# Miniprotein binders against q9bqp7: the designs that were tried, part 268

Target 1, 240 residues: q9bqp7
Amino acid sequence: VPQNWFPIFNPERSDKPNASDPSVPLKIPLQRNVIPSVTRVLQQTMTKQQVFLLERWKQRMILELGEDGFKEYTSNVFLQGKRFHEALESILSPQETLKERDENLLKSGYIESVQHILKDVSGVRALESAVQHETLNYIGLLDCVAEYQGKLCVIDWKTSEKPKPFIQSTFDNPLQVVAYMGAMNHDTNYSFQVQCGLIVVAYKDGSPAHPHFMDAELCSQYWTKWLLRLEEYTEKKKNQ
Below, E stands for the ipSAE of ESMFold2; O stands for the ipSAE of OpenDDE; V2 stands for 0.75 times the mean of E and O plus 0.25 times the DockQ between their complexes.

## First folded at step 23 (miniprotein)

Design yl17 (at its last fold request DockQ between E and O 0.84; V2 from the best seeds 0.78)
Fold by ESMFold2, look of step 23:
Structure yl17 (fold): chain B 240 residues (1-240), chain A 94 residues (1-94)
Amino acid sequence: as target 1 above (240 residues)
Amino acid sequence: SREELWERIFDLIEKGDYEEALRLLREYIEKYPDNPLALYLVADLLFDLGRPEEARKVLERAKELAKKTGDPDLIEYVELLERLIERLLEELKK
């Protein structure tokens, strides 16, 4: 139970983008601040079980692959995610010109995996855009804000080697989405708010991606869990 | 509480007290026989103790249960340990 509850939605703000809003997706630059990022908060508040199992997994991977093999494995996973996000930003930007290097990015199995989801995405309002919660003092860089099946969502794109057909299989990803949502809804760089979330898990072999839609009620439930993680992070920093 | 028990088990493993960790895990499994994490950790410790045939038997049950949970990380941990156990068993044939 959080001690310092704060609402995820802003009743002073419209949940519909104004017709006069820019037609080009917002891309607010990340500002260097002393305040923590969403991803840092989540990393620093992992449970003891999560930390233990991750460390055992690393030790077992190193035993299987060797130290250098494991470093190469993790570097490749990171690069695949980075290229996937670059490709999606290019695809979703209305002013990007397709080039030979963009065509090579578009030939990814991950991009094939999300094609059926992209057909339901429209009205892109933000891409790779910074958000800041001025009251709760955290920042983030959200992947996308767009309509999914007619609902304006914060959309988070993930790559995975393993199927994740249920939202519980995505662990902290819902917390990341609602943290971005809460920040955006209270960030003066944005004139509108968002009440829904979407997590899209894409697969290297091109298998159909799994969408995990989060309505306002589900977002509120995860928002409470995010506030607890932020509170835990703040308490840890006081005691250092 | 269960959380306190699990934290004690993790601490024992990190300190290398595998026999006490196994004792606590086996007591837990007597009460909760279908917990895939507990079964995985038993197999994991048996592997480190050089008992790969016993580890393989326990891991077969852990694998079945892990797939029912839908936890992709636990499934990965089980499959990784399975590969390591099979590699060790093949080396021991030599």
Scores: ipSAE 0.717, ipTM 0.933, lowest interface PAE 0.7, mean pLDDT 86
Fold by OpenDDE base, look of step 23:
Structure yl17 (fold): chain B 240 residues (1-240), chain A 94 residues (1-94)
Amino acid sequence: as target 1 above (240 residues)
Amino acid sequence: SREELWERIFDLIEKGDYEEALRLLREYIEKYPDNPLALYLVADLLFDLGRPEEARKVLERAKELAKKTGDPDLIEYVELLERLIERLLEELKK
């Protein structure tokens, strides 16, 4: 049990977004503060096994590709992910705020992959928006808050070259989603709360993306795990 | 504990004591024969020890088990190592 228990859901906020659906999705800028990001917390609290396997994978990749080849590979993966998020932001943004749609950004296997998911996405409330949990002292940048199949979700978009049909195969992504949910639900910049999460794994080859829906119960389970990771991070920082 | 054993194995590998790590992994596999991660690491250490034929044989089993578990990362690690082993075997024939 976490020592510093805090609820994921805010009982003071209504589940119904106030009818003032902002016509424009929220885009709160991330402030560069000494506050750790969700990503940083998760990275710094990886298991020894996870760290070991990733480092070993890197060494093996360098052996296969060479150092320069691995750098190029890493850069390409990063760029593909970035372009995918930019394309999604463009698609999900209101037409009036669309900068000139770089049509080239829309021509990706990843965008093709998520088309069937996008059909079920509506009521976009936030895009690439910062969240802060003041009490638990962490920040994050969430990809999207929208309705998926009529349920308001924090949506996290992931790219993969390999099928991830099970939520368990998404590693710390569920923790990231609930961390964003918990922060948003207690961030004063947001007037509404979310009770559901959605991880969408998009595929490079354009095969149908896998949606991993997280109901309130599953979110609560992962929230407990998130709190434990946050405590571990905090303890590690006190000992440095 | 299982966790302590794994930590010890990782520490040994990081120190370059592959033979002792391999011994511990083999003992682990005797108890848990269907652990694809352990089998993968055995193959990986055998590769580092310059024993690619043995590595390939162990990795075949690891690959089968990894596919059954559906762990995409482990499958990736196995496939990468497989390519490296085949490359090394080709170089040794030369």
Scores: ipSAE 0.809, ipTM 0.952, lowest interface PAE 0.5, mean pLDDT 91
ESMFold2 (binder alone), look of step 23: mean pLDDT 83; pTM 0.793
ESMFold2, look of step 24: ipSAE 0.710; ipTM 0.930
ESMFold2 (binder alone), look of step 24: mean pLDDT 83; pTM 0.797
OpenDDE base, look of step 24: ipSAE 0.804; ipTM 0.950
ESMFold2, fold request of step 25: ipSAE 0.690, 0.691, 0.710; ipTM 0.925, 0.927, 0.933
ESMFold2 (binder alone), fold request of step 25: mean pLDDT 83, 82, 82; pTM 0.792, 0.780, 0.787
OpenDDE base, fold request of step 25: ipSAE 0.805, 0.804, 0.804; ipTM 0.952, 0.952, 0.952

Design yl18 (at its last look DockQ between E and O 0.85; V2 from the best seeds 0.77)
Fold by OpenDDE base, look of step 23:
Structure yl18 (fold): chain B 240 residues (1-240), chain A 94 residues (1-94)
Amino acid sequence: as target 1 above (240 residues)
Amino acid sequence: SREELWERIFDLIEKGDYEEALRLLREYIEKYPDNPLALYLVADILFDLGRPEEARKVLERAKELAKKTGDPDLIEYVELLERLIERLLEELKK
């Protein structure tokens, strides 16, 4: 049990967004503060096994590709992910705020992959928006808050070259989603709360993306795990 | 504990004590014969020891088990090592 228990859901906020649906999705800028990001917390609290396997994978990739080849590979993966998020932001943004749609950004296997998911996405409330949990002292940048099949979700978009049909195969992504949910639900910049999460794994080859829906119960389970990771991070920082 | 054993194995591999790591992994596999991660690490160490034929044989089993688990990362690690083993075997024929 976490020592510093805090609820994921805010009982003071109504589940129904107030009817003033901002016509424009929220885009709160991330402030560069000494506050750790969700990503940083998760990275610094990886298991020894996870760290070991990733480092070993890196060494083997360098052996296969060479140092420069591995750098190029890493850069390409990063760029593909970035372009995918930019394309999604463009698609999900209101037409009036669309900068000139670089049509080239829309021509990706990843965008093709998520088309069937996008059909079920509506009521976009936030895009690439910062969240802060003041009490638990962490920040994050969430990809999207929208309705998926009529349920308001924090949506996290992931790219993969390999099928990830199970939520367990998404590693710390569920923790990231609930961390964003918990922060948003207690961030004063947001007037509404979310009770569901959605992880969408998009595929490079354009095969149908896998949606991993997280109901309120599953979110609560992962929230407990998130709190434990946050405590571990905090303890590690006190000992440095 | 199982976790402590894994940590010890990882520490040994990081230190380059491959023979002791292999011993511990083999003992682990005797108890848990269907663990694809353990088999993968055995193959990976054998590769580092310049024993690619033995590595290949162990990795074949690891690959089969990894596919059954559906762990995409482990499958990736296995496939990467497989390519490296085949490359080394080709170089040794030369």
Scores: ipSAE 0.772, ipTM 0.946, lowest interface PAE 0.5, mean pLDDT 91
Fold by ESMFold2, look of step 23:
Structure yl18 (fold): chain B 240 residues (1-240), chain A 94 residues (1-94)
Amino acid sequence: as target 1 above (240 residues)
Amino acid sequence: SREELWERIFDLIEKGDYEEALRLLREYIEKYPDNPLALYLVADILFDLGRPEEARKVLERAKELAKKTGDPDLIEYVELLERLIERLLEELKK
């Protein structure tokens, strides 16, 4: 139970964008801030079990690959994720026809994996856009706001080498989505709000991605968990 | 509480008190025999103790249970440890 409850939805804000549609998706720049990011909050509030298992996993990976091999592995995973997000931003934004984005960026198993999801995505409103919750004091950089099967969602794209067929398999990802949603819904840079979330897990081998849709009720449940993590983070920083 | 027990187990493993960690883990498995994390940690400790045959046997059960949970991180941890165990078994065979 959060000590300081705050609603995820803004009743003073319309669910529908203005009739005068901006033709280009919003891309609010992320500014250097003292306030914590969503990912920082989640990292700093990991359970003791999560911390232990991650460190043990790192030790075992180093034992398998060597220190240099592990460094290469983590760099490659990071690069694949970065390229995936860059490709999706390029695919989902208006593009000048003369600019062929790097073909290597567009040719990947991860991009193949999400093709069936992209067919259901339309009405892109924001891409790689900063959000700030000025009341709760956190920031984030959301991947996408668009309609998925007719429902406006905050969409988060994830890469994975392992199947994640259930939303529970995505652990903190739902908290990330609702944190972005709550921030966007109370950010003056946005004139509309969203009530739904979508986590899309893409696979390196091109296997069909798993979509994890979050309706307003499910978002509200995860919002409560996010508020608890944010409170925990704040308490830890008061003691540092 | 259960959370205090797990914190204690993790602390024991981190400082290398494997005998006490195993005692607590085996007691936990008596109460909760279908917990793949507990079985994984038993196998993990046995691997560090140089008992890879025993570790492999325990890990086989942990692997089956981990797949039922759909926890992709635990599945990865199990599969990684399995590869390390097989490498150690091959080296000891020489």
Scores: ipSAE 0.725, ipTM 0.940, lowest interface PAE 0.7, mean pLDDT 86
ESMFold2 (binder alone), look of step 23: mean pLDDT 83; pTM 0.797

Design yl19 (at its last look DockQ between E and O 0.58; V2 from the best seeds 0.71)
Fold by OpenDDE base, look of step 23:
Structure yl19 (fold): chain B 240 residues (1-240), chain A 94 residues (1-94)
Amino acid sequence: as target 1 above (240 residues)
Amino acid sequence: SREELWERIFDLIEKGDYEEALRLLREYIEKYPDNPLALYIVADLLFDLGRPEEARKVLERAKELAKKTGDPDLIEYVQLLERLIERLLEELKK
């Protein structure tokens, strides 16, 4: 049990977004503060197994590709991910705020992959928006808050070259999602709360993306795990 | 405990004591024979120790089990190591 328990859901906020649906999704800028990001917390609290596997993978990839080849590979993966997020932001943004849609950004296997998911996405509330949990002292940048199949979700978009049909295969992504949910639900910049999460794994080959829906119960379970990771991070920082 | 054993194994690997890590991993596999991760790690350490034939044999079993579990990341790691082992074995024949 976490020592510093804090609820994921805010009982003071109504589940119904107030009818003032901002016509424009929120895009709160991330402030560069001494506050750790969700990503940093997760990275610094990986298990020995996770660290080992990632480090070994890196070493083996370098052995296969060479140092320069691995750098190129990593850069390409990063670029593909970035372009995918930019394309999604463009798609999910209101038409009036659409900068000239680089049509080239829309021509990707990843975008093709998520088309069936996008059909079920509506009521976009936030895109690439910063969240801060003041009490637990962490920040994050969430990809999207929208309705998926009529349920308001924090949506996290992931790219993969390999099928990830199970949520367990998404590693710490569920923790990231609930961390964003918990922060948003207690961030004063947001007037609403979310009770659900959605991880969407998009595929490079355009095969149908896998949606991993997280109901309130599953979110609560992962929230407990998140709190433990946050405590571990905090303890490690005190000892440095 | 299982967790304590894994912690010891990873501590040994971090220190570069691969032989002792392998010993503990083998004991683990005897108790838990259907763990593809343990088998993969054994194969990986054997590869680093310059024992590619032994690594290949262990990795074959890891590969079969990884396919059954459907873990895409482990499957990738296994495939990568498999290619590296085969490359090394080809170089040694030369």
Scores: ipSAE 0.815, ipTM 0.952, lowest interface PAE 0.5, mean pLDDT 91
Fold by ESMFold2, look of step 23:
Structure yl19 (fold): chain B 240 residues (1-240), chain A 94 residues (1-94)
Amino acid sequence: as target 1 above (240 residues)
Amino acid sequence: SREELWERIFDLIEKGDYEEALRLLREYIEKYPDNPLALYIVADLLFDLGRPEEARKVLERAKELAKKTGDPDLIEYVQLLERLIERLLEELKK
């Protein structure tokens, strides 16, 4: 149980996007500052099990591939993820023209994997946009805010092909989503808020992606866990 | 106390006391014989201790159980360790 509970929703803010808002999605720039990012908080508060598994996986991959082979592997995995997110931002941007699209970005198994999900996505309000929780003092960069099957969500796009050499692991993804939701709901750059989350797991071979919808109740449960991680992080900084 | 047991196991592994970690893991597996993570960690430690035949035997059970859980990360860890064990056993024949 967190000692300093704070609500994920902002009671002073409407659930309805303003009809007079610009037709293009928000893209708030991420600014470097002293306050921690969501990913840094999660990275610094990994469980001993997660730390063990990640380090042993790395050691075993290096043993299998060699140092240079592992470096090449991780570089390729990072590039595929980056291209996936770039392609999705291009596809979902209403001002994007065919002249601006890199045709090779659109040719991937990951993009084919999400096509059936994209049919259910509409009303895009933000893409690759910074968020800051002004009370709890953390920042993030969310992938997308849009309606999924009529529900306005923070949407996080995830690839399952990659071994995770970084803290952004499968188990922490719901915490990442709710942290972004809470930040957006308390960020003066946004005039609206969200009550739902969506995690979309895409596959390299083009197999249909798995959507993981998070309703308000599930988001509240993960929000409590996020607050505990943020408290744990704060305690570590207190002892440094 | 279950959470405390896992904390102690990971602490022992970090210190390099693999034999005591194995003893605690075997106690855990006696009580919870269908836990693929515990079996994977046993196999992983046995591999580092230079006991690949024992590691392979344990890992086969971990592999069966990991498939039942559908945990894609654990399945990957098991498959990776299996490949390394097989390579080591093949090299030892030479």
Scores: ipSAE 0.694, ipTM 0.923, lowest interface PAE 0.8, mean pLDDT 84
ESMFold2 (binder alone), look of step 23: mean pLDDT 83; pTM 0.797

Design yl2 (at its last look DockQ between E and O 0.82; V2 from the best seeds 0.78)
Fold by OpenDDE base, look of step 23:
Structure yl2 (fold): chain B 240 residues (1-240), chain A 94 residues (1-94)
Amino acid sequence: as target 1 above (240 residues)
Amino acid sequence: SREELFERIFELIEKGDYEEALRLLREYIEKYPDNPLALYLVADILFDLGRPEEARKVLERAKELAKKTGDPDLIEYVQLLERLIERLLEELKK
């Protein structure tokens, strides 16, 4: 049980999206400060098993590809992810804010992969927007807040070369999503709250993406786990 | 606990004490024969010990079990090690 329990949902905020659908999605810039990001918290609180296996994988990859080859591989993976997010932001942004659509960004297997999910996405409220939880003292940059199949969700887009058909296969992504939800729900920059999360795993080969929907109950379960990770992080930092 | 045991195994591997790590893994596998992670680690250690044929044999079982569990990361780790083993075996034939 977390020592410092904090609710994921804000009872003071209405579940009803205020009818003023902002014509433009929110894009609050991330302020670089001493406050840890969700990603940093998660990375620094990985289990010994996770750390070991990841390091082992890295060593084996270097053995396969060489050091330079592995660097190139890592760079390419990062670039592909970045381009995918940029493309999605462009697709989900209102036409008026469409920077010159680099048509080349839209020509990816990942974009093809998510097409069926995008059909069910509407009412975009935020894109690449910063969230801050003032009380719990963490920040994050969320990918998207939109309605998925009529339910307002924090949507997190992930790229994978391998199938991830189960939410359990998405590692700490559920924790990331609920961390963003909890922050957003208590961030004064947002007038609304979210009760659902969605992880979308896009595939390089264009195969249909896997949507992992997280209802309020599941979000609450992962929220508890997030709080534990945050406490662990905080404790580790005090001891450094 | 299982977690503590694996942590100890990881520490041993990191230190290069492969024989003791293998001993602990084998003892674990005797009790839990269908653990793909344990089998993977055995194969991985055997690979580092320059015993690729043995590694391959163990990894085949790990691969089968990993597929059944559907753990994509473990499947990736298995596949990577499989490629490395095959490469080493090819080099040893020259």
Scores: ipSAE 0.796, ipTM 0.957, lowest interface PAE 0.5, mean pLDDT 92
Fold by ESMFold2, look of step 23:
Structure yl2 (fold): chain B 240 residues (1-240), chain A 94 residues (1-94)
Amino acid sequence: as target 1 above (240 residues)
Amino acid sequence: SREELFERIFELIEKGDYEEALRLLREYIEKYPDNPLALYLVADILFDLGRPEEARKVLERAKELAKKTGDPDLIEYVQLLERLIERLLEELKK
């Protein structure tokens, strides 16, 4: 149980933003670097088991590939993820629908993997947009806010070479989604709120992506877990 | 207190006290033989001790169990160690 509970939803806001209809998605710039990001909180609150196994995995990868091979591997994985997010922002941005786009950016297995999901996405309200929870004191950069099958969602795009057909296989991704949701719902830059989340796991070989929908009840359950991770982070920083 | 036991095992592995880590892991596995993390750690230590034939046998069981959990990271750790074990076994034939 968190000591400093705070609600994920804002009762003063509508979960149906069709009363305010901007023609372009919001893209709030990320500022203020003095408060922790969602990803930093999650990285700094990994269990001792997670830290040990990650370091062991790194050592084994270096043994297999060599130091230079491992550096190239990790750089390539990072680049593929970055290109995937760039492609999705381009595809979902109304200004770039009719303009020139890098055709090589759109030619990837990951983009092929999500095509069936993108057909169900509409009403894009935010892309690559900063969120801040001033009361709980954290910040983030969400990937997308849009309707998925008629439900307004915070959508998080992930790349994976390993199948993740169950939400439990996505580990901290649900915490990331609800942290963004809670921040957005209480951020003065946004006039609406969202109550649902979606994690989309795309695959390098183009296999159909796995969507993991999170209704309001599931989001509330993960919100409690996020608050515990944030408390843990705060306690660790006090002791440093 | 499984968490405290494994934290102790991790500390032992990190400082290279492999025989004590194995002793604790074997006691745990005798009581709980279906834990893929424990089996993986045994195989991982045996590989570093230069016992790749023993490591391979333990890792085959860990791989079967890891697939049942659906933990993609543990599955990856097992597969990576398997590749390293096979490489070492091939090198030892020479």
Scores: ipSAE 0.733, ipTM 0.941, lowest interface PAE 0.7, mean pLDDT 87
ESMFold2 (binder alone), look of step 23: mean pLDDT 84; pTM 0.813

Design yl20 (at its last look DockQ between E and O 0.88; V2 from the best seeds 0.78)
Fold by OpenDDE base, look of step 23:
Structure yl20 (fold): chain B 240 residues (1-240), chain A 94 residues (1-94)
Amino acid sequence: as target 1 above (240 residues)
Amino acid sequence: SREELFERIFDLIEKGDYEEALRLLREYIEKYPDNPLALYIVADILFDLGRPEEARKVLERAKELAKKTGDPDLIEYVELLERLIERLLEELKK
């Protein structure tokens, strides 16, 4: 049980979307603060098993590709992910804010992969927007807040070369999503709250993306795990 | 606990005490023969020890079990190690 329990949902915020659908999605800039990001917290609190497997994988990849080859691989994966997010932001942004759609950004297997998910996405409230949890003292940059199949969700877009059909195979992504949810629900910059999460795993080959929907109950379960990770991070930092 | 045992195994591997790590893993596998992670780690250690034929045999079983579990990350790790083992075996035949 977390020592410092904090609710994921804000009882003071109404679940009713205020009827004013903001015509423009929120895009709050991330402030460079001493405050840890969700990503940093998760990276610094990986289990010994997770760290071991990742390090062994890295070593083996270097053996296979060489050091330069592995650097190139890593850079390429990062670039592909970045381009995918940029393309999604362009697609989900209102037409008026459409900078010249680099048509080249839209020609990706990942974009093809998510087309069936995008059909079920509406009511975009935020894109690439910063969230801060003032009480728990962490920040994050969420990809998207929108309605998925009529349910308001924090949506996190992921790229994979391999199928990830199970939410458990998404590693710490569920924790990331609920961390963003909890922060947003208590961030004064947002007038609404979210009760659901969605992880979308897009595939390079254009095969249909896997949506991993997280209902309020599942979000609450992962929230407890997130709080434990955050506590662990905080303790580690006090001892450094 | 299982977690404590694996942590100890990881610590041993990091220290380069592969023989003791293998001993503990083998004892674990005797109790839990269908754990693909343990088998993968054994194969990975055997590879580092320059025992690719033994690594291959263990990894074959790990691969089968990993596919049954559907863990894509473990499958990736297994496949990567498999390629490395095959490469090493080819080099040793020259």
Scores: ipSAE 0.801, ipTM 0.950, lowest interface PAE 0.5, mean pLDDT 91
Fold by ESMFold2, look of step 23:
Structure yl20 (fold): chain B 240 residues (1-240), chain A 94 residues (1-94)
Amino acid sequence: as target 1 above (240 residues)
Amino acid sequence: SREELFERIFDLIEKGDYEEALRLLREYIEKYPDNPLALYIVADILFDLGRPEEARKVLERAKELAKKTGDPDLIEYVELLERLIERLLEELKK
């Protein structure tokens, strides 16, 4: 159990649309901060098993591809993820409907992969938007807040060359989602809250993406795990 | 605990004490024979020890179990090691 428990939800906020909410999705800029990001916390608190397996995987990839081949592989994966997120922001942004779209961003297997998911997405409230948890002292940059099948979600878009049919297969992704959710729900830049999460895993070959819906109960379970990781991070920082 | 045992095994592998790591892993697998992670680590060590025929046999079982669990990272690790084992076996045939 975390020693410094804090609630993920804010009872003084609604998850329903406010009539005065802007029609343009929020895009809060990420500020230079001395406080840690969600991804930094998660990277610095990997288990010994996670570290071991990732290092062995890296060594094996280098053995298979060569050092330069592995660098090219990782660079390509990063670029494809970046292009995917840029394309999704363009597709989901009302501002982009007033400008010419970059056709190259829209042509990828990953975009084809998510088409069936996008049909169920509406009411976009935030895109590539910063969140900060003032009390717990962490920041993040969430991908999207929108309704999925009528439920307002923090949505995280991931690219994968491997199928991830179960939420357990997404490892730390649920922790990212709930960390962003908890921060947003208590961030004064936002007037509403979100109680559900969605992880969408898109595939390079265009195969149908896997959605991983997280209801409020599941989000609360992962929130507890996130708080433990955050506590571990702060303890490591104190001992440095 | 299980967690502490595997941390000990990882430390042994990092130090190059592969035989002690194998001994602990095989003892664990006798009690819990359907753990694909343990089997994968055994195959991984055997590959580094230059025992690819033994590694391949263990890895076949690990692959079967990993696909049932749906852990895509473990499946990737198994498939990558499988490719490396087959490459080594083909090279040794020459």
Scores: ipSAE 0.694, ipTM 0.928, lowest interface PAE 0.7, mean pLDDT 86
ESMFold2 (binder alone), look of step 23: mean pLDDT 83; pTM 0.803

